Miniprotein binders against Cell death abnormality protein 12 (ced-12). Designs and how they scored, part 19

Target 1, 147 residues: Cell death abnormality protein 12 (ced-12), of Caenorhabditis briggsae (a8xez1r348to494)
Amino acid sequence: SEIQKVLDIDSANENSEEDVEIWRTKLAEHRCGRLATVAMVLFGEKSPQDLRMLISENTMRIEGGKWQLIPMWMRCCDITAELFGLLPGRDELDRLISIIFSTDSPFPAVFSCIVHLFHRTWREMQAKGGEMDKVASFVLEQLRHVL
Key: E = the ipSAE of ESMFold2; O = the ipSAE of OpenDDE; V2 = 0.75 times the mean of E and O plus 0.25 times the DockQ between their complexes.

## First folded at step 20 (miniprotein)

Design t2 (from p1 with Y9R R54Y; at its last look DockQ between E and O 0.51; V2 from the best seeds 0.00; counts 0 for: pae E 1.51 > 1.5, pTM E .795 < .8)
Fold by OpenDDE base, look of step 20:
Structure t2 (fold): chain B 147 residues (1-147), chain A 91 residues (1-91)
Amino acid sequence: as target 1 above (147 residues)
Amino acid sequence: SPELKELRREIFELELEIFKLMMEAAKLGDPEELFEEIYRLYYELWRLYEELYYAEKNGDPEEVIQELKDRLNELRSKIEQLKERLEELKS
């Protein structure tokens, strides 16, 4: 499954078994459903070098200053979904929904950009592990402002 | 450095504009495949920012700042062109 693929991507990191099972459940119940897991898998498969760079930099951070990959990805999916929901017009929204769930969906690409923006924002804010929501909210607010 | 801070600010602002373009292109259904072009610009800008970051980390930002500014201006020009194309599609 795509969920297992996502978990496998992060398997190299020293995560507790408890956390892994929590993430498995949250991925399965994520509001974006398969769209989220597909975006994560595509990021790992089509941008492996980017992912390695992100993980490498994160690994070198001091204890307490690291993000966790899957929680970060889930929040980036939430941000991405929120951005698409911000588009006005019912007719236009319906059209967008059709595009999002098509084979050539722009969702994974936008998701990829959000991941990079999140990582950069984390760096600039010198964020701590417990500030995942703070960073996510900041990213979303900045994007809402321009949209 | 005030100059470096300003450059970072400009990069960030341009990044947000690119996001706006991506969303607008998606909204229109990307009839002229503009999304891919916009997406490429985002990654060009990202690479530019990363180069600046590592130059600062390595202690040699002044050696690359002019080059990065020039590249940023080129990206800004391309973004403006894409904005115009999108506006034409909306009309």
Scores: ipSAE 0.511, ipTM 0.811, lowest interface PAE 1.0, mean pLDDT 87
Fold by ESMFold2, look of step 20:
Structure t2 (fold): chain B 147 residues (1-147), chain A 91 residues (1-91)
Amino acid sequence: as target 1 above (147 residues)
Amino acid sequence: SPELKELRREIFELELEIFKLMMEAAKLGDPEELFEEIYRLYYELWRLYEELYYAEKNGDPEEVIQELKDRLNELRSKIEQLKERLEELKS
């Protein structure tokens, strides 16, 4: 399943078994969770070296200063959807999934760029694990001033 | 240093410009080779930013910094070419 592929990628981020089950539930229940799942799988398949670099840098951070991969990617997917003007909802979500599976869709490319921007912003803000929404809001605000 | 901080700020502003160009290309509904070129240019800027960030942290010599500046100038030229191509498609 696509959810299981994401959980396999996340296991490289040194999560406990209990954390994995928590993320499985959150990914399935997130209002854009299916879209986030597909985007994450495509990112890992198209940019495996970038993914390894992000995880490697994150695992070397001090305790409490690490982002968790799945929540970070879910937030990046939310940001990307907002840039495309796609609002949450089941019908919107099915449309997004169709777009992602289409050849040459721009969504995965923009998502990939957002992930890198998020990672860098987290580093520069010296954010802690409880500050995911704060960092996401900052990233989106930066993009709103240009877009 | 203040010089390196200013260079990273300049790269960030270019990255935001590239995000704008990516979204404009996506709105045209024609994600041909131009969108892919814009996308790849974002990653070139991203790598340059990271190299400058670590060059400052490692205290790299000025010749390394100058090479990174030269790469930034090359990327500025590529960005201007992409802007012109995108504007032609919008017309």
Scores: ipSAE 0.568, ipTM 0.832, lowest interface PAE 1.5, mean pLDDT 74
ESMFold2 (binder alone), look of step 20: mean pLDDT 81; pTM 0.786

Design t3 (from p1 with K5R Y9R Y53W K57R; at its last look DockQ between E and O 0.71; V2 from the best seeds 0.62)
Fold by ESMFold2, look of step 20:
Structure t3 (fold): chain B 147 residues (1-147), chain A 91 residues (1-91)
Amino acid sequence: as target 1 above (147 residues)
Amino acid sequence: SPELRELRREIFELELEIFKLMMEAAKLGDPEELFEEIYRLYYELWRLYEELWRAERNGDPEEVIQELKDRLNELRSKIEQLKERLEELKS
């Protein structure tokens, strides 16, 4: 029901139980699945009006110019994970995850900022639905230049 | 408007700098108050960007645009203060 909380806030998009199960499986297979799930739930709980605004703006775009919520959030989680050094194959990954998940972890906060930046960048680039990776690469490249 | 687009670009650059400050503060882990202040400043910049975007789209008068420029300068000052505080903690 954690992913269902996020989908309930995404009230402008109708989702079936089949779609929810597909996205739940994708989240479970994500390299930072626990972090992504927590970050998504916290974003929806801490900033429900911001999430509603983002979804509302997205639904008002022309067909083909919209991002899909869960894929976008997974890409934002990938970007956030790279900022925190949570890379595939690092033997220190589990250690870093436990440090980040201490009380008042910064990961969900940075994730929410990345979501806002991604949404705005999508708008500025006038991106199309097939350009998820292009927008993500631009955002990550800009962020890596300041790290 | 080329002027408003440049202001939005400047805000974007400041937002990237804020991400750097957030990551540096997160690495230190203490005080949590500093990380939260940096985090909230990102949203102030993000909202200022949105106000400039809407002002350009709506053709708002120069008084409105000047108020937004003044707020941007205030936020720049806050960012410099946070940089100094963060650097003091690292030392």
Scores: ipSAE 0.601, ipTM 0.852, lowest interface PAE 1.4, mean pLDDT 74
Fold by OpenDDE base, look of step 20:
Structure t3 (fold): chain B 147 residues (1-147), chain A 91 residues (1-91)
Amino acid sequence: as target 1 above (147 residues)
Amino acid sequence: SPELRELRREIFELELEIFKLMMEAAKLGDPEELFEEIYRLYYELWRLYEELWRAERNGDPEEVIQELKDRLNELRSKIEQLKERLEELKS
């Protein structure tokens, strides 16, 4: 499953078994459903070098100052969906699915950009592990302001 | 330094503008493949920012700041061109 693929991508990181199971559940229950996991998988497959870079830098951060990949990805997906004006609903999700699976889909690209923006914002804010929502909200707010 | 802060601000502002263009192009269905060009610009800007960040970490940002400013100006020019193209498509 896509969920397992996402978990496998992050398996190289030192995550507790408890966290992994939490993420499994949250991925399964994510408001974007399979769209979220597909976006994450595509990011990992299409931008492996970027992913390695992000993870590498994050790993070098002090303890307590690191983001967690899957939670970060989930939030970036939420932001992406928000930008496309897609609210968690069946009709909206179907539309997103159509966009994501298009050969010329902008969604994965935008998602990728947001992941980078999130990472950068995290860096600049010198964010702590508990500030995931704060960083996400800031990113979204900045984007909403200009869009 | 104030100069570095200004540069970071400009980078951030341009990044947001690029996002706007990406979304606009996406909404139009990207009839002239503008999205790919816009997307490329984003990554050019991203690389620019990363170079600045690395230079700062290395303690030599002043050595690269002029180059980065020049590159940023070039990106601005390209963004303006894309804006014009998008406006033409909207009309």
Scores: ipSAE 0.565, ipTM 0.834, lowest interface PAE 0.9, mean pLDDT 87
ESMFold2 (binder alone), look of step 20: mean pLDDT 81; pTM 0.795

Design t4 (from p1 with K5R L16A K57R; at its last look DockQ between E and O 0.02; V2 from the best seeds 0.00; counts 0 for: pae O 5.5 > 1.5, off the site)
Fold by ESMFold2, look of step 20:
Structure t4 (fold): chain B 147 residues (1-147), chain A 91 residues (1-91)
Amino acid sequence: as target 1 above (147 residues)
Amino acid sequence: SPELRELRYEIFELEAEIFKLMMEAAKLGDPEELFEEIYRLYYELWRLYEELYRAERNGDPEEVIQELKDRLNELRSKIEQLKERLEELKS
């Protein structure tokens, strides 16, 4: 239900209802999909205008140059978890959920910054739909080099 | 064009510095709200990048480019101040 709020915002950018339902199902089944869902819900609750602006900017891009919301936030969540030294797993997932719901946790703030960094990098690379992993790897490698 | 290209690279360099500071502040637990200041600086840099992106796309006048340069220099100064504050917290 909380993920539906985010999907409703994404649906306003004219993704088909079938595509949205397919992505919702894949997100629910993905190993880190629960973490990505929680992180994005917190981002949307904290900064709903930022989320709308990102989605609106993406819809203005030339056909074929748009990122898809669910795959993008899953990659951003993976990148953020990597920065905190967390790897997917049952115990890692439980720990990540606890970190995200902490009121003093830096994870949601860093996640929101990573979402913006991903969007910027996507535009600079003039990336296309098949290049999600390429952009994510670029972002992560740049951050690893600095950190 | 060359000036906008230079500004873009400077923004990317500052972005990297901000993420470094953000992660260092996160590890310290942010006793002086340093993490929040760094977080706000990232959004100032992001807004600056968005204006640069618009200026390059629309061919905005040289005066707008100069304003972007001035704002970027102000951000650099703020980042240096935060670096110093973070280093004194480590001591």
Scores: ipSAE 0.538, ipTM 0.819, lowest interface PAE 1.6, mean pLDDT 74
Fold by OpenDDE base, look of step 20:
Structure t4 (fold): chain B 147 residues (1-147), chain A 91 residues (1-91)
Amino acid sequence: as target 1 above (147 residues)
Amino acid sequence: SPELRELRYEIFELEAEIFKLMMEAAKLGDPEELFEEIYRLYYELWRLYEELYRAERNGDPEEVIQELKDRLNELRSKIEQLKERLEELKS
């Protein structure tokens, strides 16, 4: 299944079995459903070098200062969905259209951009493991400001 | 051209609607049949955009643009049908 593929991508990390099962459930119940898991799988399969880079950088952070991949991905999917749910003014739409249609797959492409933005924002905020929602909210606010 | 920009705008709006349908389908347990049907519309819409891009690049005539508009309207109709089906499943 796509959910299992997502879990397999993160299997190299030392996650507890409890967390893995929680993530399995949350992935299955995610509001974006298969759209979310497809985006995650595509990120892992089509941009493995980017993923490895992100994971490597995250791994180098001190204990307590690391994001968890699957929770981060789920929140990035939420942000992506929110952006597509918000239809800004015509001028802002023209700009967004140019970005979205510059790739061959809009949702996964936007998702990928948000993942990188989340990672960067996490670093800039010197975020800790418990600040996932805070970082997500800040990323969304940044995007709202630009759009 | 303004005409092509308008088409891109409409494509964007329909894409947003398709994503909403995907999310609504997920709320219903993400039935495989519905998701696959919605996803097919997504790819049809994307193919439409690719053709639009080629038309912009090649400077294709107005009849090509009209064909794209017709196809877009057809997709819009299919999306509305899916919305109705989803509402029926919710009730």
Scores: ipSAE 0.020, ipTM 0.306, lowest interface PAE 5.5, mean pLDDT 78
ESMFold2 (binder alone), look of step 20: mean pLDDT 80; pTM 0.769

Design t5 (from p1 with Y9R R47Y; at its last look DockQ between E and O 0.79; V2 from the best seeds 0.69)
Fold by OpenDDE base, look of step 20:
Structure t5 (fold): chain B 147 residues (1-147), chain A 91 residues (1-91)
Amino acid sequence: as target 1 above (147 residues)
Amino acid sequence: SPELKELRREIFELELEIFKLMMEAAKLGDPEELFEEIYRLYYELWYLYEELYRAEKNGDPEEVIQELKDRLNELRSKIEQLKERLEELKS
């Protein structure tokens, strides 16, 4: 499954088994569903060098100053979905389906850009591990302002 | 330095503008495949920012700042061209 692929991408990191299972559940229950996991998998598969660079830089940060990959990715998916106007609800199901199964879906591409923006913002803010929501909110607000 | 801060600010503002263009192209269905071009510009800008970051980390940002400014101006020019194309599609 795509969920397992995402977990496998992050398996090289020293994550607790408890965290992994939490992330498994959250990925399965994510409001974007398969759209989220597909975007994550595509990022890992088509931009492996970028991913390695992101992880490498994050690994070199001091204790307490690191983001966690999967939580970060989930928030980036949320931001991306917000930009596309994808809100939870039955009325958005058709739109989600269209995006998920479209061969020319821009969602994964925008997602990848958001990941980079999040990482840069994290750096510039000198964010701490507990400030995931703060950074995500900042990124979203900046994007909302210009859109 | 104030100059470096300004450059970073300009890069960030241009980055946000590129996001706007990406979303507009996506909403239009991207009939002329503008999205891919815009997407490429985003990463060019990203690389520019990373070069600046590395130069600052290495302690010699002044040696590359003019080059980066020139490249940024080129990117701005390309973005303006894409804006015009998008406006034509909207009309």
Scores: ipSAE 0.663, ipTM 0.879, lowest interface PAE 0.7, mean pLDDT 88
Fold by ESMFold2, look of step 20:
Structure t5 (fold): chain B 147 residues (1-147), chain A 91 residues (1-91)
Amino acid sequence: as target 1 above (147 residues)
Amino acid sequence: SPELKELRREIFELELEIFKLMMEAAKLGDPEELFEEIYRLYYELWYLYEELYRAEKNGDPEEVIQELKDRLNELRSKIEQLKERLEELKS
């Protein structure tokens, strides 16, 4: 569905069909998975060239120094949710999704900014595939110092 | 280059300040559409950072670096104006 559009852009980097299905199931099970899905779809629909640019730059990074799209987006969604004080369980987030996206909510815009910041921070820290949480913690702590 | 590294650090700190302003505007209900202006400033800073990063890798001449520094000063001024507008709205 809408996640498939985002995954199709990522799969152009020669991900296997098995890898794509693995990521879809992980997204569905994640605590903020529905909110991340909506934010990802909106990002891909409003800024498809930005998404392609981020993926393209990531594929040019050195071996072992690449983030994986879905895990990165889920961590960015967690960071964004924390900034808005939205850390409830899945059912509570599902209830809030229609409220958040029935108005001109700032959540998708802040999410997209966080994705760009995360992408760059990953490069600056020379992060490796197992360091998703380390990069996410750095980004969140930097933001906490000013908020 | 210590100069270019310091400029990128300064841009990063302004990006963090922009997040603060975005959240403040969102909490006020965005009465003057300030959120969109603040949001666009974040991307101008983000791309300016990337231009400095590429300029360092390419060894670009001082004239290019000076143009990027001038653009950074323009963004600083815009940020200060937005901070004043946001402060006046806080009541």
Scores: ipSAE 0.662, ipTM 0.875, lowest interface PAE 1.1, mean pLDDT 76
ESMFold2 (binder alone), look of step 20: mean pLDDT 81; pTM 0.784

Design t6 (from t1 with Y9R R47Y R54W; at its last read DockQ between E and O 0.91; V2 from the best seeds 0.81)
Fold by ESMFold2, last read:
Structure t6 (fold): chain B 147 residues (1-147), chain A 91 residues (1-91)
Amino acid sequence: as target 1 above (147 residues)
Amino acid sequence: SPELRELRREIFELELEIFKLMMEAAKLGDPEELFEEIYRLWYELWYLYEELYWAERNGDPEEVIQELKDRLNELRSKIEQLKERLEELKS
């Protein structure tokens, strides 16, 4: 499953410090559904060198200054969904599902850019582990200014 | 280092501009397969930013910095050409 692939990627890169079953539940309940986990898997499969580089840089940070991979990816999916106007509601979710299975979707590509931007913004802000939402809001605000 | 910080700021502004073009191409249904080209240019800017970041931290010589500046100018030209192509498709 895509969820298990995400968990395997997280485990293989030694970034998991939390109960894996908590992350499995949160991934399964993410508002973007499988679009989120597909985007995460594609990032790890299409940009493995970038993922390795981002994680390597992150692990060199002082304790308390590191992001956790799965929470970071989930926030980046939230940002990506916001930019595509994926509002809560069954008709919006049905539209999203149709796009995922009928054509090539730009969602994973935009997600990938946002992951890179999130990582850099975290570094520039010298963010701490409790500041995930603050960094996510900053990234979203910057992108909204041009859209 | 103030010069290098300003260059990175300029690259970030271009990244935002390219991000806007990426979303515009997606909304148009990606005519002429422009989305992937825009996406690759975004990454070239992102990597250029990172190279400047590490060049400053490593104390790289001015010749390295100049090569990165030349790459930035090349990217600016590519970006302008892409903007024109996208605007023509909107017409």
Scores: ipSAE 0.716, ipTM 0.886, lowest interface PAE 0.9, mean pLDDT 81
Fold by OpenDDE base, fold request of step 27:
Structure t6 (fold): chain B 147 residues (1-147), chain A 91 residues (1-91)
Amino acid sequence: as target 1 above (147 residues)
Amino acid sequence: SPELRELRREIFELELEIFKLMMEAAKLGDPEELFEEIYRLWYELWYLYEELYWAERNGDPEEVIQELKDRLNELRSKIEQLKERLEELKS
């Protein structure tokens, strides 16, 4: 499954079993459904060097100042969906997945942009682990202003 | 430095501008397959921003900084060309 693929991507990190199961559940219940997991998988597959770079920098941060990959990706997907005006709802979004990704949709690309912006913003804000939503909101607001 | 901070600010503004164009292209159904081109340009800007940041942070020589400035100038030119093309398509 896409969920397992996402978990496998993050498996190299020192995550507790509890966190992994939390992420599994969160991914399964995410409002974007498979749209989120597919976007994450595609990012990992199409931009492995970028992913390595992001993770590398994150690992060098002090304890408490690191983002977690899967939660970060989930929020980036939320931002992406918001910008595209996609309504929450697992069933609704699942119906769109085949259309979105079969037609070379811009969704994955925009998602990629937002991931990079999130990472940079995280650094510039000197964000802490508990400020995921704060950073996400800031990124979203910056993008909304220009749109 | 103030100069490099200003450069990064400028790049970010360009990133936002290009992002807007990217979203517009997407909403218009990606006429003439411009989205990929716009995306690549955005990525170049983003990466340039990062390079400038780390070059300053690591104390890279002025030659490296100048190369990055030169690339920014090239990107500015590309952005203007892209904007012109998009305006032509909209007209």
Scores: ipSAE 0.827, ipTM 0.932, lowest interface PAE 0.5, mean pLDDT 90
ESMFold2, look of step 20: ipSAE 0.671; ipTM 0.876
ESMFold2 (binder alone), look of step 20: mean pLDDT 81; pTM 0.786
OpenDDE base, look of step 20: ipSAE 0.803; ipTM 0.919
ESMFold2, fold request of step 27: ipSAE 0.684, 0.715, 0.677; ipTM 0.879, 0.885, 0.878
ESMFold2 (binder alone), fold request of step 27: mean pLDDT 81, 81, 81; pTM 0.796, 0.796, 0.795
OpenDDE base, fold request of step 27: ipSAE 0.826, 0.823; ipTM 0.932, 0.931
ESMFold2, last read: ipSAE 0.669, 0.674; ipTM 0.873, 0.876
ESMFold2 (binder alone), last read: mean pLDDT 82, 82, 82; pTM 0.807, 0.806, 0.802
OpenDDE base, last read: ipSAE 0.823, 0.825, 0.824; ipTM 0.931, 0.932, 0.931

## First folded at step 21 (miniprotein)

Design f1 (from t3 with R47Y W53E R54Y; at its last look DockQ between E and O 0.62; V2 from the best seeds 0.00; counts 0 for: pae E 1.8 > 1.5)
Fold by ESMFold2, look of step 21:
Structure f1 (fold): chain B 147 residues (1-147), chain A 91 residues (1-91)
Amino acid sequence: as target 1 above (147 residues)
Amino acid sequence: SPELRELRREIFELELEIFKLMMEAAKLGDPEELFEEIYRLYYELWYLYEELEYAERNGDPEEVIQELKDRLNELRSKIEQLKERLEELKS
């Protein structure tokens, strides 16, 4: 339900209702989909005006220079998961997720900060649609330098 | 403006330092007080970055540049204090 609220905000500013359904399906199939879902819901609950400002700024960018919300959030979740040492594809992934979310993890807060860093990097690189992976790789490389 | 470009680079470097502090605090089991303080500093930097973007769009008058420099220096001091507290907890 809070995921639908986030998707409604995105739909109002950029995407059609059919695009929203496509993104919802991709989110459910994402390799860290459970983590991404929780992180998105928490971001929308804790920072709804911040989310609106990010989407508003993105909508005002020139055509071709906009990121798409769900793909961007999925990449940010991948980046955040790497910082926490989550290795999707192990039998223990579900147990790691349970431990993290049962102990009041900092994962959603770091995810929120990664979303902001991604948005800033997108602007700095003057990135265009189709360059999502390039921006994500740059963000990861920068973080690896300090961690 | 070379001053504005330098300020942008300095803000980015501090963003990376804040991420380093976040992950260090997480490794220590994240005393709630420290993580929330580091998280708050990240948002102060983000708002400073937004002011930089506004200054670039509307020109870069000297008074605005000096204000941004002063706010950045205050933020540096706060980050250094958090670094010291983290080092103390490791001891």
Scores: ipSAE 0.501, ipTM 0.800, lowest interface PAE 1.8, mean pLDDT 73
Fold by OpenDDE base, look of step 21:
Structure f1 (fold): chain B 147 residues (1-147), chain A 91 residues (1-91)
Amino acid sequence: as target 1 above (147 residues)
Amino acid sequence: SPELRELRREIFELELEIFKLMMEAAKLGDPEELFEEIYRLYYELWYLYEELEYAERNGDPEEVIQELKDRLNELRSKIEQLKERLEELKS
């Protein structure tokens, strides 16, 4: 499954079994459903070197100052959905499907950019592990400001 | 250093500008060629950022800061060119 693929991408990190199961559940219940996981998998597949670099930098941060990959990706998906005007619902999911699987889809690029922006914002804010929502909100606000 | 902080700020700002161009191109259904050019700039900026990060981790970033600034200025110029092209497409 796509969920398992996402979990496998993050398997190299020191995550507790409890966290993994929480993420499994949250991924399954994400408002974008499988589309969220597909986006994450595509990001990992299309930009593996970028992902490795992000993870590497994050790993070098002090304890408590690291983001967690899957929670970050989920929030980045939320931001992406917001920017594309996607709301929870069948019709919006269909639209997202159309965007993601389009041959000329900008979605992977936009999602990738948001992930990197989140990562940089995290650093600039000197964010801590519990400030995921704060950083996400700030990223979204910054994007809204420039758009 | 103040110079490094400024460089990082400029990188961040240009990233936002590139993102804006990307979104505008997407909304307009812009030709694939222009979108690809914007996307290339995104990666060029990313590589610049990675070079800075590498220098900070493995050496003296002050040794590469001028080069990175020059490259950043080149990217800024390219971004402005793309903005103009995008505006032309809107009209």
Scores: ipSAE 0.285, ipTM 0.705, lowest interface PAE 1.5, mean pLDDT 84
ESMFold2 (binder alone), look of step 21: mean pLDDT 82; pTM 0.803

